# Designs tried in a protein design chat: VH-VL binders against Uncharacterized protein At4g17700. Part 1

No score or structure here was measured in a lab: all are predicted.

Target 1, 164 residues: Uncharacterized protein At4g17700, of Arabidopsis thaliana (Mouse-ear cress) (o23610)
Amino acid sequence: MEEYEFLVRVREAGGFDIEHLMDTKPSSCVIGCREFDNNDDYNAHIVLFARMGIHKYNMIQGTNLQLSCVEKYNYRSPRVYSAFYITLIAKDPDACNSLVTFQTRVVEEGFNMTKLSCNIARPKPGPQENAALPRHSVDLEPVDVFYKGSLPEWPPEDAFNDNI
Positions, changes and structure headers below are counted from each chain's first letter, unless a header gives other numbers; antibody chains are not in Kabat numbers.
ipSAE, averaged over its two directions, is called F for ESMFold2-Fast, E for ESMFold2 and O for OpenDDE. V2 adds 0.75 times the mean of E and O to 0.25 times the DockQ between the complexes of E and O.
[cut] stands for letters that were removed.
The coordinates of atoms that the task and the answers printed are left out; those that the model quotes come from them. Centres of patches stay.

## First folded at step 4 (VH-VL; framework fv_lutikizumab)

Design s01 (from m03 with light chain Y32W)
Fold by ESMFold2-Fast, scan of step 4:
Structure s01 (fold): chain C 164 residues (1-164), chain A 118 residues (1-118), chain B 107 residues (1-107)
Amino acid sequence: as target 1 above (164 residues)
Amino acid sequence: EVQLVESGGGVVQPGRSLRLSCSASGFTFSDYAMSWVRQAPGKGLEWVAYISYDGSNTYYPDSVKGRFTISRDNSKNTLFLQMDSLRPEDTGVYFCAREWDYEYFDYWGQGTPVTVSS
Amino acid sequence: DIQMTQSPSSLSASVGDRVTITCRASQDISNWLTWYQQTPGKAPKLLIYDASNLQTGVPSRFSGSGSGTDYTFTISSLQPEDIATYYCQQYYNLPYTFGQGTKLQIT
C-alpha cells in the first residue's frame, strides 16, 4: 500500500524532520509541515501542546526546562484524530540557560480538546550544537501567565485538511 | 456506546468456505479502519486482515493471503471476512476490531467461533 | 515479519505483589507497542498504547515502559481481578504481530 509505505517512511524518520519526504506524499495522506510564526492560526494550541510536552519531560526527569519558542510543527490529521509533531527550543536553567532543541508529539481525538495525549517528549536526539532561536520566533509568556487566560476556541474541523 | 457484534461462524469441512460478518454501532463506522484477529484454541492472537475506512486498501499476512477477502459496506455499518479454501489451522475464534488508522485496536467484538474439521 | 517474544510465558504471584512482564521485538519498533489483557472467554482489552500511555478507564497500577526493542509491562500492586493472559503487540509495521502471551495466576 502506497499510503502505508509513506507512513512507514515518516515513522522511520521520527515524524519531526520529514520535509524531505513530502515530495512522495500520497494525496490521501493529510500530513503537512509548518513553520511557527506570529500569523499562525493555531498558535495558542501549538504553544499549549509544547508546554504539555515540556511539563511531561520535567516531571519524569526532574528537570526544569522552560519553553523559549516553537520552531516548527508537522501535523497528521486522519479522520479520527490529529497528531502534532512539535519542534521547539527550550531553555535549561540548570545548565546556565543553555538552549535545547526539544521534540514532543501530542495527539488530539476528534475536533476539540476533550482528550489530549503526549507520547513523545524529549531533547532532539543527536548533537545539540548551536541550538538557536528561529529568526521568526514568537515570544511566549511564562506558563503561569498562560494558564490564567481562557483557552481559545478550537479551529474548525477542516482547518488542517489541505486535501479537500 | 461502541458495539461490534460478529456472526457467521460455525463448523465446516476442510476446503469449504465461510463468510463472517461484523455489525458496528455507536460510532461513525465509515471513519474507522477495521481488522480481523483470530485466536486458535488455547493459543495467542493472530492478525488476519485489514481494511481502510473507505475500503480502498486491504492487507493480509501470508498465512491467509489469496484465501481470505476482507470487505465492508459503509451504508450498512457492516464488516465482512470471506474465507475460502479453509484449513484445520484456520480453526479459532474470530474477532473484529476497530483500528485507529494504522495504530492500535481500541474496541473488539466478542468473537465468533470457526471450526474446520472433517 | 517482526517477531514479538514475551517473558515469562506464565507467572504466579500474590495479591499486592509487583509483577513485571517483558516483551522483546526482533527489530526497533520505536515505542509502537500496545499491551492487552484477556480474561478467559472474553475479547482482549486495551491497557497501554504507544508503549507507556494508559488507556482511559484503566487503573493506574498498570504501566508500561521501554524503548527500541525491549519493553516492560508492570502491575504495581496485583489485585485478584488481574488474573488474565497479557499480550504485547507491535503496530510499527504490517503484518501486525503479537507476543505469545503471559498467563498470570494468583497464588
Scores: ipSAE 0.251, ipTM 0.682, lowest interface PAE 4.0, mean pLDDT 83

Design s04 (from m03 with light chain D28S N53D)
Fold by ESMFold2-Fast, scan of step 4:
Structure s04 (fold): chain C 164 residues (1-164), chain A 118 residues (1-118), chain B 107 residues (1-107)
Amino acid sequence: as target 1 above (164 residues)
Amino acid sequence: EVQLVESGGGVVQPGRSLRLSCSASGFTFSDYAMSWVRQAPGKGLEWVAYISYDGSNTYYPDSVKGRFTISRDNSKNTLFLQMDSLRPEDTGVYFCAREWDYEYFDYWGQGTPVTVSS
Amino acid sequence: DIQMTQSPSSLSASVGDRVTITCRASQSISNYLTWYQQTPGKAPKLLIYDASDLQTGVPSRFSGSGSGTDYTFTISSLQPEDIATYYCQQYYNLPYTFGQGTKLQIT
């Protein structure tokens, strides 16, 4: 079973760093790798999921990590759910604002994706000496500032386009 | 309401065959991978067979490979387990279980008993 | 194959007690672990997935923890309806494998 062999390799790699495996992906596996793009249709969802992961970790560990930016994410989307493996950079105010490469896995369950769960939320295993902001990264607003304003609205209407 | 109902169990002699069925209702059967799990009398759980949502991938542990065949009919919401060359050690209650693609089993049927004896 | 070993094989406790069961994998399974409850004559019921996530509808007295090869299942305050056999299972790699089970009895 080619699909099983591929999924074993993904599991062994941890799901977050699998770009080197994609050339061997069977067509039956709906899995992909994406660099975070501010113009991506899913950027708001990915940022929400990243914040969920940081929040879960902070609550469990009693830390105060803050989301700085998203580096990349991988997705796996069989029929019943979609799983997102997000690699992000966080700041640790309790450690002189040091940077931490952080990993979170968020799953959307159900046919209409009505349930979200966060299964993994942790600093990337191994040395943190190499944690750094990606070139041209965009700093994200702290969560308390993010929720202070008016409810989010659809993007402004473009005079040359239909409502997007 | 998710329901899985097994049938087809019984008493058979060693070397014979038996076909189990599992009728699914309350969810879109064609969206879920399915497995069979068995339990010998007074013993623990043992996974027996896996089938992907579309039937294109199946997997078996070495204990039943070559003797058991899992299949499904998505148009009838039914899962099957064809058991050939049965042995006394295949005796047990056979459960139908729903899962996400290579993840955990979230719903189980009530089980159907299989006894292989002379 | 990944071997799952539970400890203890059986235990007895009183209503209101804290009960702890452990599960050890022969290799790291990165939290790809579930806990099931089985009452005699019934199908197993999923209680915990991904080592620590509580299934919807399951009482909060049940919890799971652990990482790598060592995992723990806890009932914070034992109730009469909790008398059952509990199984851990790994889904890190095929074949799926279960622990041998822990039979919980009331004294």
Scores: ipSAE 0.179, ipTM 0.672, lowest interface PAE 4.3, mean pLDDT 83

Design s06 (from m03 with light chain D50E N53S)
Fold by ESMFold2-Fast, scan of step 4:
Structure s06 (fold): chain C 164 residues (1-164), chain A 118 residues (1-118), chain B 107 residues (1-107)
Amino acid sequence: as target 1 above (164 residues)
Amino acid sequence: EVQLVESGGGVVQPGRSLRLSCSASGFTFSDYAMSWVRQAPGKGLEWVAYISYDGSNTYYPDSVKGRFTISRDNSKNTLFLQMDSLRPEDTGVYFCAREWDYEYFDYWGQGTPVTVSS
Amino acid sequence: DIQMTQSPSSLSASVGDRVTITCRASQDISNYLTWYQQTPGKAPKLLIYEASSLQTGVPSRFSGSGSGTDYTFTISSLQPEDIATYYCQQYYNLPYTFGQGTKLQIT
C-alpha cells in the first residue's frame, strides 16, 4: 500500500519538516506543505490554531510565549478529520524577548469543526536530542461552546492578516 | 450510536471458504477505513485486513495474504471478508472495527465465531 | 514486524488499588499506541489512544504514559467493573500488532 508507506515516512520525519518527501507522495494521499502568507485561504484558522498551541503550552509549562509569526504549515485531510502541523516563531518575554521555533499539531474532527484537539505543542526539537519531546495531548472545547456566551466574536480573516 | 454487527461465521472444513459480513450504522460508513481483527480461543488479538474509505486500498499481513480478501459496499453500509483456503489456525472470533485512517480502532463489532475443523 | 510485549500476563488486585501494566515495543513507535479493555465474551473497547489520550466517555481513573519503546497503563483506583483483559496495540507501522494481553482479576 503506497499511501500507507508514504504516511509512515511522514510519521518518521515528525510531520513538520516533510518537504523532502513530497516528490514521492501518492496522488491518493491528501497531504500538502505550505509556506504561510497573508493570501493563504486558511490564514485565520492557522493563526488561531498557532495561538491555541502556544496558549496550551503556556498553561501547562507556566511560560508566557507570544506568537511572533507563522513560518509554514503542513496539512493532512482524510475525510473525517483535518490535521495541521504548524511551525511558528514565538517570542519569550521572560528571556529578553528571545525567539524560539515552535511546533504545534492541531486536529479538527468531524464535519463543521465540532471538535479541536492540540496533541503536539513544543519548542522544535534539536537534531542532537536522543528522543523527540513527548506529545502533549489536549482537547479543546467544541467550537459551538466557544461561540456561546461572552467570548469575543470570531474575528474576520483580514484582522489576522494585520496581526502578522 | 455507532454499531457494527458481524455475521456469516460458522463451522467449516479445512480448505473451504467462508464470507463474513459487517453491517454498520450510526455513522457515515463511506468516511471511514475499516479493518478485521481476529482472536483465537483463549488467545490475543490479531489484525487480519484493512480497507480504505473508498475501497481503493487494502492491506493484509503475510499470514492471510493471498487467501483473504476484504471488500466493502458503501451503498449498503456493509464490510466483507472473503476467506479462502481456510486452515485450522484461522479458527477464532472475527471482529470488524472502524478505523481512523491508518490509526486506532475506535469502535468494534461484537464478533462472529469461525471454527475450522475436520 | 513490530513485536509488542506486555507484562505481567496476569495480575490480581483489590478494589481501590493502583494497577499498572506495561507494554514494550521492539522498536520506537513514537507514541502510536492504544490500550483496549476486553471483558469475557465481548468486543474490545478503546480506552487510550496515542499513548496518553483518554477516549471520550472513559473514566479518568484510566491513564497512559510512556514514549519510545516503553509504555504504561494505569488504573488509579481499581473498581469491580474493571475486571477484564487489557491489550496494547501499535499503529506506527503495518502490520498492526497487539501485546499478548494482561488478565486483571480482583481478589
Scores: ipSAE 0.017, ipTM 0.604, lowest interface PAE 5.8, mean pLDDT 81

Design s07 (from m03 with light chain D28S T56D)
Fold by ESMFold2-Fast, scan of step 4:
Structure s07 (fold): chain C 164 residues (1-164), chain A 118 residues (1-118), chain B 107 residues (1-107)
Amino acid sequence: as target 1 above (164 residues)
Amino acid sequence: EVQLVESGGGVVQPGRSLRLSCSASGFTFSDYAMSWVRQAPGKGLEWVAYISYDGSNTYYPDSVKGRFTISRDNSKNTLFLQMDSLRPEDTGVYFCAREWDYEYFDYWGQGTPVTVSS
Amino acid sequence: DIQMTQSPSSLSASVGDRVTITCRASQSISNYLTWYQQTPGKAPKLLIYDASNLQDGVPSRFSGSGSGTDYTFTISSLQPEDIATYYCQQYYNLPYTFGQGTKLQIT
């Protein structure tokens, strides 16, 4: 199995819904799928990345979406970066607290979040019949706890490569 | 302070061979995929070769496949491009570029000129 | 192969002008797109990656936007040092392909 050929299939599938491709994954390609679990060592980082994506979308679109829960995330970790494809449920207070399946891709260069970027932050494309909480969803700390003004407190410039 | 320095370019007759080198410094060379990109006089950029961080995967466009070979020596922080059966249309400036494993090129060398003429 | 088409192929603008260059892919590339600046005789320099992310050290007057097949690169207030040729590139599929370039002149 060619590594590049597998990655093309991942991209064609959008990167977020790739469970059906994992049986064909080359051993040289470091990519994995995880359901969100409150015992996962990545929980704090994944929740932070999910909030970054929601915040970026809200700033650009003028919306007020709030993180409800994280459903799952896929990761890809070549030697020089880690990319996280996070699928989450967002609540829209401006639309009667309706639930929306939301997707964000966050790239981390270097360990401990020395440089982060977010290049995809959007509601899941295509028709969705029901937005539902995952079986293993957890109660996440409310988004408003992280806001003490019009904007959330952002990490220092060296922690992000995306200007808000 | 990432630096990429190319060498090995020159003037050669059609059908001959050249080997280009790219010396890398300022980063852990063995962690990065690398590519070669060329530019014909007065023209745009054309990607011509890719190599993975450990050298296990290489890719080429049809225009050079079978004639060019990319390789690397991680112990010497050096990238190579062996160019065989050179044609006039291979004339151009050849750039060494650092790549984020099938992503974008974040650092480029200054280029080394290759002229194929009789 | 994915074809990348830039427009315009060349343009002239005055210092302080807002300049916009467009790049169209022959198929959707899902934001796997970069913008490079090349000054004559020098290597290309990465300005924008993943369609909209500004590379470290690049002035904030440069920005990128777009999705699917259509992308734009903007210089909000043109400076003399911005005289260069600008290239878009897709990295969605191999072979990697570049636009033909947009030559920017200032007078």
Scores: ipSAE 0.303, ipTM 0.722, lowest interface PAE 3.2, mean pLDDT 84

Design s11 (from m03 with heavy chain E103F, light chain N93S)
Fold by ESMFold2-Fast, scan of step 4:
Structure s11 (fold): chain C 164 residues (1-164), chain A 118 residues (1-118), chain B 107 residues (1-107)
Amino acid sequence: as target 1 above (164 residues)
Amino acid sequence: EVQLVESGGGVVQPGRSLRLSCSASGFTFSDYAMSWVRQAPGKGLEWVAYISYDGSNTYYPDSVKGRFTISRDNSKNTLFLQMDSLRPEDTGVYFCAREWDYFYFDYWGQGTPVTVSS
Amino acid sequence: DIQMTQSPSSLSASVGDRVTITCRASQDISNYLTWYQQTPGKAPKLLIYDASNLQTGVPSRFSGSGSGTDYTFTISSLQPEDIATYYCQQYYSLPYTFGQGTKLQIT
């Protein structure tokens, strides 16, 4: 029951801000929280996922948000897939380069990005708004349908940018 | 090709026991959580048991808790449901289903019928 | 426990018709909802997950929408092979619960 109760709390908290729950995490749950402060090659995948979420949101909403930096990500890996809950800061050039805290959830099925799905891409809800998962601010389609057999160019332009 | 095949169903009297099996093939069984879902004649679906990929976590609804036990043998790619103290309301077709660990069921077996009657 | 109510319980439609089935949760389930198709004597088949995502290999005439407590499943142009019973299911919290089903007949 402990694993179930923990996962219910994660879902109610929205999956993106769960650091306060980690002290009660059962050892059987493969869930972790990471600050985006690692310089190895794996962080390039998180940056790619962040850009995919922003890109999809921009195409659907007609906005031009740009990735400023990745703040943190949580992951859940129950063996056959990995889900990434990425919190990032985006710039809005249409609003004097104001900063927006943005959230995207990307699911990787299989290994090495064999199949990717993006089902949450939204500005972070305010404190008085329901933050429970999944609540889409926009109607998203699976990444594999959206890209129609091709992924965004890899590595992305900003993957090795010193200002990320 | 993912395949799930249930067996062990039959006709039993109230208060007796049955053990159902589900044989899995076409995927790495030990990577997936599994569930049992039942369907009474002419009625809808009812979830009755969950087991994690390694067998360390199980969950049951109140309707079967204390009477049913889900288990698995990853070396044999087999899922089990031990049903004790059976009641007429346990009658139905029992499906095993592959699960995205507390999410949706992406593949189902064809089901095995269980009838509890005197 | 979260109660799932489907409407209608049954409906009849003609080939080519647009068919809509609804599912209401007794509380906000935040799009943790699936739709399954079950042909008599066979296992359920996953069609839609996370309220609106189409499962791989499922025809594009099937779609899902909705949020909060109210969800809709649509077949844009009914085909003969679509005769089945359709179920919604929530996975927001355990125990998982299903709607009572909608039986679709073709006239």
Scores: ipSAE 0.029, ipTM 0.616, lowest interface PAE 6.5, mean pLDDT 81

Design s12 (from m03 with heavy chain E103D, light chain Y32W)
Fold by ESMFold2-Fast, scan of step 4:
Structure s12 (fold): chain C 164 residues (1-164), chain A 118 residues (1-118), chain B 107 residues (1-107)
Amino acid sequence: as target 1 above (164 residues)
Amino acid sequence: EVQLVESGGGVVQPGRSLRLSCSASGFTFSDYAMSWVRQAPGKGLEWVAYISYDGSNTYYPDSVKGRFTISRDNSKNTLFLQMDSLRPEDTGVYFCAREWDYDYFDYWGQGTPVTVSS
Amino acid sequence: DIQMTQSPSSLSASVGDRVTITCRASQDISNWLTWYQQTPGKAPKLLIYDASNLQTGVPSRFSGSGSGTDYTFTISSLQPEDIATYYCQQYYNLPYTFGQGTKLQIT
């Protein structure tokens, strides 16, 4: 499959549920599908991105969704950025702790986590809709500062404690 | 810091050829796809050519397909647009633009004017 | 080809006003849309990407919203330096296509 045609089909599928397209992926496309587990090299970052997406949605909609768990994520890394399409389960305390399948797309500019942006943050649609939400971005310190020991204080990690 | 500088524009007669260049600096040129976008006098923007980071893929709209050829020299950080069989409707300012591999254009050059007239 | 239609083609507003420009795609483009600002005689400048994300260094008074086929660009409090022509562009599919532009004048 030509690279352009494959990328168009990924976009048409929304980026979150693309497992059915992976057997036609060109070798030149750096796109992968991963289930979330304890051996994931990006475990901490994916959880942070998931929390960012929930936070963005909560601020815009006035909801109080909490991260329950990450189900899976797809990534695309075309040399100059990485885009993460994260599917997660959120808990809604305003609806008797009911569970909601939630989707967020987070883009990391470059390899040093210098800039993160989130442009999709919404409950999984059915039917499909890609509602644009007001922008929300987090400027982060270089990766070596994060690995040196302390995560950003905003919001406190306890604000997203979903294992209650 | 990121700079794109176009050159090679000018006045040419219909049916002639012209080659534009875009010199890139301030970033790793070989990591980015590049495009050319033109703007006719008093009109809007029109995309005219795309080239992938390694030059293996090129794309054109029907309006220039078969007449224009985009190419790049990553060792010299330079992008080219070869324009053949020029028509009056090709008149405009030609911008080179950096893009995120089939995504948006984040940096643009200042543009170089091309006038096709008898 | 995906057709992009902007509205209005031109408008005039006063400093401090809220300005809204719309862009409609001929098909669903799933938020694969940018907004550019072009000052006369200069290159376009990226303001908004992915329909709603503000480019680094761009003032917070600029915002984007919308989904599917209908998108909106807003300037919350117009400043003199905002006099320019604004363009939307889709990058959902090749060929990339732009709206016709909206010329903004300040009184």
Scores: ipSAE 0.147, ipTM 0.664, lowest interface PAE 4.5, mean pLDDT 81

Design s13 (from m03 with heavy chain E103L, light chain N53D)
Fold by ESMFold2-Fast, scan of step 4:
Structure s13 (fold): chain C 164 residues (1-164), chain A 118 residues (1-118), chain B 107 residues (1-107)
Amino acid sequence: as target 1 above (164 residues)
Amino acid sequence: EVQLVESGGGVVQPGRSLRLSCSASGFTFSDYAMSWVRQAPGKGLEWVAYISYDGSNTYYPDSVKGRFTISRDNSKNTLFLQMDSLRPEDTGVYFCAREWDYLYFDYWGQGTPVTVSS
Amino acid sequence: DIQMTQSPSSLSASVGDRVTITCRASQDISNYLTWYQQTPGKAPKLLIYDASDLQTGVPSRFSGSGSGTDYTFTISSLQPEDIATYYCQQYYNLPYTFGQGTKLQIT
């Protein structure tokens, strides 16, 4: 399969549930699927990106979703950027603490967090009775610890750029 | 600073060939995909060619497929567009553009004019 | 191919006005959309990517929004230097396609 044709199929599938496409992945295409757990090499960044996606959604929609855990993420890392398609479980305090499967896509320019963008932040499309916690879920800080003092607005690029 | 400088444009008769060049500086050329985009007089933008960072993948729209060839020389930081069997509708300003791999164009050159007329 | 339609084709506005330009894709492009500014005689300049993300160095008066097939570009308070032609472009699928452009003039 040509590289671009494969990437179009990834986009058409939404980028979040692409395990069924991996058998057709060109060897030159740097894309992977990972379950989130305590031994993940990118753990801290993925959790930050997950929180950023939830925060963006909450600010736009006026909701108060809280990160429960990260289920999995897919990544694509061509030479000049890394894109992360994160599937997470959020808790909705406005709906009796029901669990919601949530999706966010974050792009990181280069290898330092000099520029981050969040293109997609949404509850997973399609009907769901209950979101299930993944077997390798991590115990995460509650929202009140994450938002010390006040809720931050979606951070501008400068918030992730260390110019010292 | 990122700079892209096109050259090689000119006036040519229908059916003939022309080779455009784009000289890149201010960034690691071999890390970026590149494209050519043209603009006919008084008209909008039209993408005409793509090449991956290492030159292993190229893509063209049907309007130029089989007539245009994009190539690059990473050792010289230079992008090329070989245009064969030129038609009057190929007339326009040709821009080279730096591309985030299969995404958007973040920097463009100033363009080089190509006129195909008898 | 994905067709991109801009509205309006041309627009006249005064300095300080709020200007809105619309771009419609013939199919869902999932926010894989850019906005470019082109001043006469110059190369296009990237302003907005991924439908709503502002390129570094671009003034905050420019913004983008939308999803699916419908996208908007807004200049909150028009400045004289903003007089240009604006183009949307999709990069969801090849071939990359552009809108026909919106020519913005001062009156």
Scores: ipSAE 0.220, ipTM 0.704, lowest interface PAE 4.1, mean pLDDT 84

Design s14 (from m03 with heavy chain A33S E103M)
Fold by ESMFold2-Fast, scan of step 4:
Structure s14 (fold): chain C 164 residues (1-164), chain A 118 residues (1-118), chain B 107 residues (1-107)
Amino acid sequence: as target 1 above (164 residues)
Amino acid sequence: EVQLVESGGGVVQPGRSLRLSCSASGFTFSDYSMSWVRQAPGKGLEWVAYISYDGSNTYYPDSVKGRFTISRDNSKNTLFLQMDSLRPEDTGVYFCAREWDYMYFDYWGQGTPVTVSS
Amino acid sequence: DIQMTQSPSSLSASVGDRVTITCRASQDISNYLTWYQQTPGKAPKLLIYDASNLQTGVPSRFSGSGSGTDYTFTISSLQPEDIATYYCQQYYNLPYTFGQGTKLQIT
């Protein structure tokens, strides 16, 4: 499988549901799929990125979605950047606490989150919608200033939820 | 500060060869894919070559495939474009550009002019 | 090859005007599109990537929108330094292809 052809198929699938493509992945292409669990070595980063995506979507749409859990994420890590395609469950308090499958793509440029951007932040499209289209693609450039030069030890998820 | 400086342009006759260079500084050159983009006098932009961060993958449009060869020397932070069998339609300013691996070009050099004329 | 068509090919506008240029792809490119600014005699500069994301350091008066095959680039309040040619580019599929450019002048 040629690298470029593989990446075109990943783009066509939107990057989030690509498990069926992984058996044909070229060895030169640094891309992986992971189910989220407590032993994940990227746990803190993935949770941070998930919250960023929800926050940006809420800002744009005027919603109040809350992170319930992270289901899975795919990552692509060429040398210059890392792209994370995160699938999560959000709770909508404005709709009787209904659950929404949500997708966000976060790109990290440089080590220690020195530059972050959120390209996709949206509820998961239904089968009749084009999953490859980034409906709520946004640039979170101000965030890279916030994390500039600092080691990202994000407060535990419950830190601010516990009124501290 | 990211800088890309092209050199090697000039006036050549049709059928001859020319080798362009691009000197990179201000970033880790070996982490980035690179491309060459050209612009004919008074006309638009045309992508002409791509090379991956390690040089293992290269891509060309049909207009130059078989005539142009992109290469790089990561130890010298230098990108090259070998242009063989030059044609008058290859005339233009040649830019080297830093690329986010099969995405956009975030930094460009100032360009080096190439004129193919008899 | 994916063909990119820009409209208009040239326009003149006054300082403070809202300027919009469009880019149409011959097939769905799923927002894999950039906009570049090129001032005469200089290299292109990235303004917008992924159809709507503003590059760091680029003034907020520049914006991009669109989906599928149709994309727009807008300058909300034209400034004298915006005199340039603007290009769209798709990176959905190789070969990368550019629009023919829109030359913007201030009256």
Scores: ipSAE 0.185, ipTM 0.674, lowest interface PAE 4.3, mean pLDDT 82

